VH-VL binders against GTPase-activating protein and VPS9 domain-containing protein 1 (GAPVD1). Designs and how they scored, part 13

Target 1, 239 residues: GTPase-activating protein and VPS9 domain-containing protein 1 (GAPVD1), of Bos taurus (Bovine) (a5d794r147to385)
Amino acid sequence: SYLLQVLRYLIEFELKESDNPRRLLRRGTCAFSILFKLFSEGLFSAKLFLTATLHEPIMQLLVEDEDHLETDPNKLIERFSPAQQEKLFGEKGSDRFRQKVQEMVDSNEAKLVALVNKFIGYLKQNTYCFPHSLRWIVSQMYKTLSCVDRLEVGEVRAMCTDLLLACFICPAVVNPEQYGIISDAPINEVARFNLMQVGRLLQQLAMTGSEEGDPRTKSSLGKFDKSCVAAFLDVVIGG

## First folded at step 24 (VH-VL)

Design j3 (from u2 with light chain V33L A34N)
Fold by OpenDDE, fold request of step 25:
Structure j3 (fold): chain C 239 residues (1-239), chain A 121 residues (1-121), chain B 107 residues (1-107)
Amino acid sequence: as target 1 above (239 residues)
Amino acid sequence: EVQLVQSGAEVKKPGSSVKVSCKASGYTFTSYYMHWVRQAPGQGLEWIGEINPSGGETKYNQKFKDRATLTVDKSTSTAYMELSSLRSEDTAVYYCAREGFSWRSYGMDVWGQGTLVTVSS
Amino acid sequence: DIQMTQSPSSVSASVGDRVTITCKASQSIRSWLNWYQQKPGKSPKLLIYKASKLESGVPSRFSDSGSGTDFTLTISSLQPEDFATYFCQQYNSYPYTFGGGTKVEIK
C-alpha cells in the first residue's frame, strides 16, 4: 500500500526526527497522526474489528442507562440546583457537603472503572482480528522509535498505545454511529457523555506516568492494573 | 405502574386539622422525594413542602412551616400531609408528587389524583 | 422567595397555531425550571424539566428555551389535546415556586 509507505516515511522523517515525538503525537495534528486516522477510518478490516470489539460494551452501557458519570466534583455539584445541593449534600462549605460530594464521585468512578474494564476486556479478546495493516504500521513505529537513544522503551510503548487509542479506538467509542457500530439504538446525551468518559479514561490509561493526564481521572487510574492497556499493545505488536 | 393514590375529599371546620395520605406504588418509595402542592379553586399551584422518605428530612414553605407536618410510613409506602388551624383560605386541592434526581426523574413527574379539602363553617 | 411571572395569563388559539408562553423569574435560576400541563379536573403533568428536556411521552411540538430569568415554552402546532393550563416552576431555591399559569383556550 502506498499509504503505508507514506506512513512509514513519516515515522522516519517526522516522528523520529522530532525533538519530542510524544508531544507531537499528543497534539494529534502532525501528518502521521492525521494520516493514520484517515487510513484507519478507510479500512474495512478496521471497521470489522471495531464493531466486533465495541458493540457489546457500548450496548451494555446503553442498557444500563446510567446518569452522567461525572467524576469532577465541581462539575458534579453544578449539575444540581442550590436547593438540590442543600438537600443532597448538606450545607455548602461543610465537611458533610464535601463528604457527600465525594461519595457520589466515588460511586461514579467505580461505575466508570467497571465500564472501562469491560471495554479493555473486549479489546484484548478481539485483538486476534486486529487489522494487519495497522498492526504493521504500529510495529514499524515501535521498532523505529525504540532505536532512538533519547527515548525510553516504555515511553515508546506508551506513544504507540496512545496513538491506537486516540486515533483509532476512542473515536469509535465516543462516536460509534459514525463507525456503524451502533445503529439499532439511539445514543442520547447522557450516554454520549458516559462514552466520552470511557474514552478519556482509556486514553489516560495509555498515558500512565504522564504529566499530561486529566487530574479528574487520576484518582480512577489507581483502580486499574497499570499494565492493562499496555497488554493490549503487546498483543498488537507481539510484545 | 407507578402511581400515587391519595385519600378522599375532606370537609373541615375552621380551626380543625386535616391529614391527607398519599400511597405510592410501582417504584422504590425511598428513592424519590415527595412533594406536596396545593391549588385553590381557579388559582395557581402553591408549594407546601417536601420530604425525603428515606431519612425523613423535610423542607417547608415558610408560609406553612408552623401548620404543616409532612411524614412518611416506609412500611406502607405512604406519605402524609397534616395541616392544622385550618382556614377558609386553605380550601384547595392538595397534591402529592414525587421527584427524583436522576436524569430521567427530574421534576415532579408523578402526581396523585389530588384531595379536595374544603374548609367551611 | 423567587417570584415566577407568566405571560400571558390566557391565550386564545386555534388548532395548528404556534403558541408561546413566557415565564420570568425575579432572579436568576439558571436552567432550574420545569413546565407542567394541567387539564381541567386533572393533576398537573410534567412536560419539560431542567428547562430543555422533554419528559418521556411528551410530543416534540413542545419545546422550551431560555436561561437565567427568561424562559419560553413553545407549542409549535397546537393540537386539540393541548388546550390546558401551563405552569412554570423553579427549583433553584427554597421554597419552590410556580408561575401563575397560562390558560390556552380554543378561539
Scores: ipSAE 0.822, ipTM 0.953, lowest interface PAE 0.4, mean pLDDT 93
Fold by OpenDDE, fold request of step 25:
Structure j3 (fold): chain C 239 residues (1-239), chain A 121 residues (1-121), chain B 107 residues (1-107)
Amino acid sequence: as target 1 above (239 residues)
Amino acid sequence: EVQLVQSGAEVKKPGSSVKVSCKASGYTFTSYYMHWVRQAPGQGLEWIGEINPSGGETKYNQKFKDRATLTVDKSTSTAYMELSSLRSEDTAVYYCAREGFSWRSYGMDVWGQGTLVTVSS
Amino acid sequence: DIQMTQSPSSVSASVGDRVTITCKASQSIRSWLNWYQQKPGKSPKLLIYKASKLESGVPSRFSDSGSGTDFTLTISSLQPEDFATYFCQQYNSYPYTFGGGTKVEIK
């Protein structure tokens, strides 16, 4: 495939030559990332994988019909009117207020963590049908960047995982309709929000050990096994 | 079926007290706040107060703070509104209404049928 | 207290007409507004909550727009069952307050 050749070229001449390939990839606007995403979206085998992997956990999320799983205390507060805040959390600025807000945050976080773990489980379970072409290009990325002296192996793994989640998995989680994963059930605003939260947290897991990321989800990272996403990558590049 | 059933009409003398009941069924009583709203004949709606059936916390309209008392009986899933020192101006239909705080239960989504309280000498 | 002012107090309309009701708050209430429908001799019924969300079972011909201080309830095509009094209600601050109501009558 000519596209695969171009992607490989970009690994050599864009990523490898970058002073900070991690930063470059995180921007999401480099040629490699863009082409990778486009390539993935046009791949039938990728659609099959995504459907097989994400249909069930997304359906379960829809069926559960949870409220907004907001984990940012400030944003959580803003979802309620001042009167509602008063009666739900107590007097603004009080210890009770902070405590009550935190309790709700913790509850939402727990639910979100449970959801994300479910998604991770399905990812691991269905990695056997991961697209061969994507497997190949990620493997090329890993091999190429692992030869760069300034990059640690763990960092390279993180970059590969980040790519997969950011450019392949998470977009499908957030917008399953576009990827044909969900077509028989409408996704309302609340469910969409929660899917986005799942996507964000998945992405954060890929960034474990990095100072970068959304502060709103950082507090949840401690609830996960640090190697939970690593196993996914191992199956992808080792299979 | 979710419903709120209120007690029957009351006729009271000025200076007396009235206690209206509101029995909830078909849902978890303690998961929704209970509001009390009244409507004088041919007039608009006036909020009296609310109560959290779970903890018993109340919030009152200042206008009724000294005369209205909201209570609940969790064992019977019944909310009560007592209004003392009744005046002719208190003649109105009194409603109980539940309100939740989930994305599917915003607003006062279920109302009682109303209780007419007539204050007359 | 936050005062809610509805306009008009009454409106005469025919079946199929577009009807608009305005609610104005004395201060910003963001989107913390509900709309209710009340038919004669009946309890109020929730139509729209949080200034934009239709209550379950409410026909799509009902819609709300606005934020801050100005809100509008719209009935795109009035049906026979829509003749009633409509109320807005703010829950931004205590005490909760209602608009004066708008009676939609048959022309």
Scores: ipSAE 0.823, ipTM 0.952, lowest interface PAE 0.4, mean pLDDT 93
Fold by OpenDDE, last read:
Structure j3 (fold): chain C 239 residues (1-239), chain A 121 residues (1-121), chain B 107 residues (1-107)
Amino acid sequence: as target 1 above (239 residues)
Amino acid sequence: EVQLVQSGAEVKKPGSSVKVSCKASGYTFTSYYMHWVRQAPGQGLEWIGEINPSGGETKYNQKFKDRATLTVDKSTSTAYMELSSLRSEDTAVYYCAREGFSWRSYGMDVWGQGTLVTVSS
Amino acid sequence: DIQMTQSPSSVSASVGDRVTITCKASQSIRSWLNWYQQKPGKSPKLLIYKASKLESGVPSRFSDSGSGTDFTLTISSLQPEDFATYFCQQYNSYPYTFGGGTKVEIK
């Protein structure tokens, strides 16, 4: 495939030559990331994998019909009117208020964690049918960057995982309609929000151990097995 | 089927009290707030108050000057509104209505059929 | 208390007409507004909540717009079953308050 050749080229001349390939990839605007995403979107095998992997957990999320799984206390509060805040949380500024808000945050976080674990489970379960071409290019990325002295192996693994989640998995989670995963039912705003939350958390899990990340979600990350997403990569690239 | 069934019409003398019941069915009673709203003949809607059936917490419209008392019986999934010191101006149809805590239920989505309370000498 | 003012108090319209009802709050209530429909001798029915969300089972010809203090309920094409009184209701602050209502009657 010509595209695979180009991607290989970009690994050598864009990523490897970068002073900070991690940062470059995180921006998501480098040529490699863009082409990787485009390439993955054009692969029938990728479509099959995504459908087989994400259909069930997404459907479950839709069927569960949960409210906004908001884990930011400030944003959570803003979803309620002042009157609602009063009756749900108590007097603003009180210890009770803070406690009640935190309880709701904790509840949402727990639900979100449970959802994400389901997604991870399905990802792991279906890695056997991971697209060969994507497997190859990620493996090439790993091999090439692992030879760079300034990069630690763990960092390279994180980069590969981040790429897979950011450019392949999470887009499909957030917008399953575009990928043909869900087409028979409209996804409402609340469900969309929760899917985005799942996507964000998956992405953050890919970056575990990194100094980079949203501090607001660090607490939720602690509820996961640190190797949960790493294990996915291991299956993809063979360890 | 989700429904709220209220008690029958009442005729009361001024100064007396009335207690209207609202029986809930078809849903988890303690998962929704119960509101009470009244409507005088040919007039608009007036909010009386709300109660959380789970904990019994209440909020009242101050206009009623503590004449209204909202209670619930969880065992029978029934909400009650008692209005004391009745006046002719209290003649109205009284409604109970549930309001949820979720994104789908931020309004009063289920109403009772209403209870006419007539206050006359 | 937050005062809710509806206009007009009454509107005569024909089937197929576009009907617009306005609700104004005495202070900002952001989007914490609900709309109800009430037919004669019946209980109010929730139409729209949070100033944007259509209640389940409500026809798409009903819509609302607005935020802060000014809100508008629109019936794009009035149907025979739409002749009723409509109320706005704020739940920003206690006590909850309703607009005075707008009666949509047949022309």
Scores: ipSAE 0.823, ipTM 0.953, lowest interface PAE 0.4, mean pLDDT 93
Fold by OpenDDE, last read:
Structure j3 (fold): chain C 239 residues (1-239), chain A 121 residues (1-121), chain B 107 residues (1-107)
Amino acid sequence: as target 1 above (239 residues)
Amino acid sequence: EVQLVQSGAEVKKPGSSVKVSCKASGYTFTSYYMHWVRQAPGQGLEWIGEINPSGGETKYNQKFKDRATLTVDKSTSTAYMELSSLRSEDTAVYYCAREGFSWRSYGMDVWGQGTLVTVSS
Amino acid sequence: DIQMTQSPSSVSASVGDRVTITCKASQSIRSWLNWYQQKPGKSPKLLIYKASKLESGVPSRFSDSGSGTDFTLTISSLQPEDFATYFCQQYNSYPYTFGGGTKVEIK
């Protein structure tokens, strides 16, 4: 494929030559990332993989019908009126208030972690049907960047995982309708929010151990098996 | 079916007290706050107060804080509103109404049928 | 206390008409507003909560717009069963307060 050749070219001349390929990829606006997204969206095999992988966990999320799984304390508070805050959490500025807010955050975090683990499980389960073209290009990325002296192997693995999640998996999680994963059930605002939270946390998992991660999710990351996402990548690139 | 059933109409003398009951059914009584609202004849709605049936915590409109008492009986899923030192201007239909805190249960979504309290000499 | 002012106090309309009711708060209540419908001799019924969400079973001809201090309830095409009194209610802060009501009457 001509597009695959271009992607490989961009690995050599854009990513490899970058002073900070991780930062470059995280922006999501480099030529490689943009083309990777476009390429993946045009692959029928990718659609099959995404449907096979994400249909069930998304349906489960929709059926569970949870409220907003907000894990940011400040944003959580803002979802309630001052009167409601008083009822739910107590007097603003009090220890009780802080405690009650934290309890709700912890509860939401636990539920979100459980959801994300399900998604990861399905990803691992269905890696056997991962698109060959995408497998190849990610493998090329890994091989090429692993030869760069300034980059640690673990960092390269993180970049590959981040690419897969940010540019391929998470967009489908957040907007399954666009990818044809869910077409028979409307996704309301609350469910959409929770899907976005799942997507966000999945992306954060790719950055485990990185100082560039969102501090708000740092505590949540500790609840995951650190090897869970790594195992997914191992299956994709063959170890 | 979710419903709130209130006690019958009351006729009271000035200076006396009235206690209105509101029996809940069809849902978990302790999972919703219970509000009390009154409506004088031909007038608008006036909020009296609320109670958390789970813990018994109450919040009152300052206008009624010295005269209104909200209570619950969890064993019978019944809420009570007592108003003392009754005046002629207290003549109104009194409503109980539940309110939740989930994204699907905001607002007073279920109301009792109302209890007419008439205060006359 | 937060004062809620509704306008108009009454409106005469015909079946099929577009009806607009406004509610103004004395201070910002963001979107912490509910709308109720009350028919004569009946209890109020919740129509819209949080100034945007229709309660279950409420027809789509009912809608709400606004934030801060100014809110609008709209009935796109008035039906015979819609003749009633409508109330706005803020739950931003204690005490909860209601608007004075708007009576929608048949012309």
Scores: ipSAE 0.822, ipTM 0.953, lowest interface PAE 0.4, mean pLDDT 93

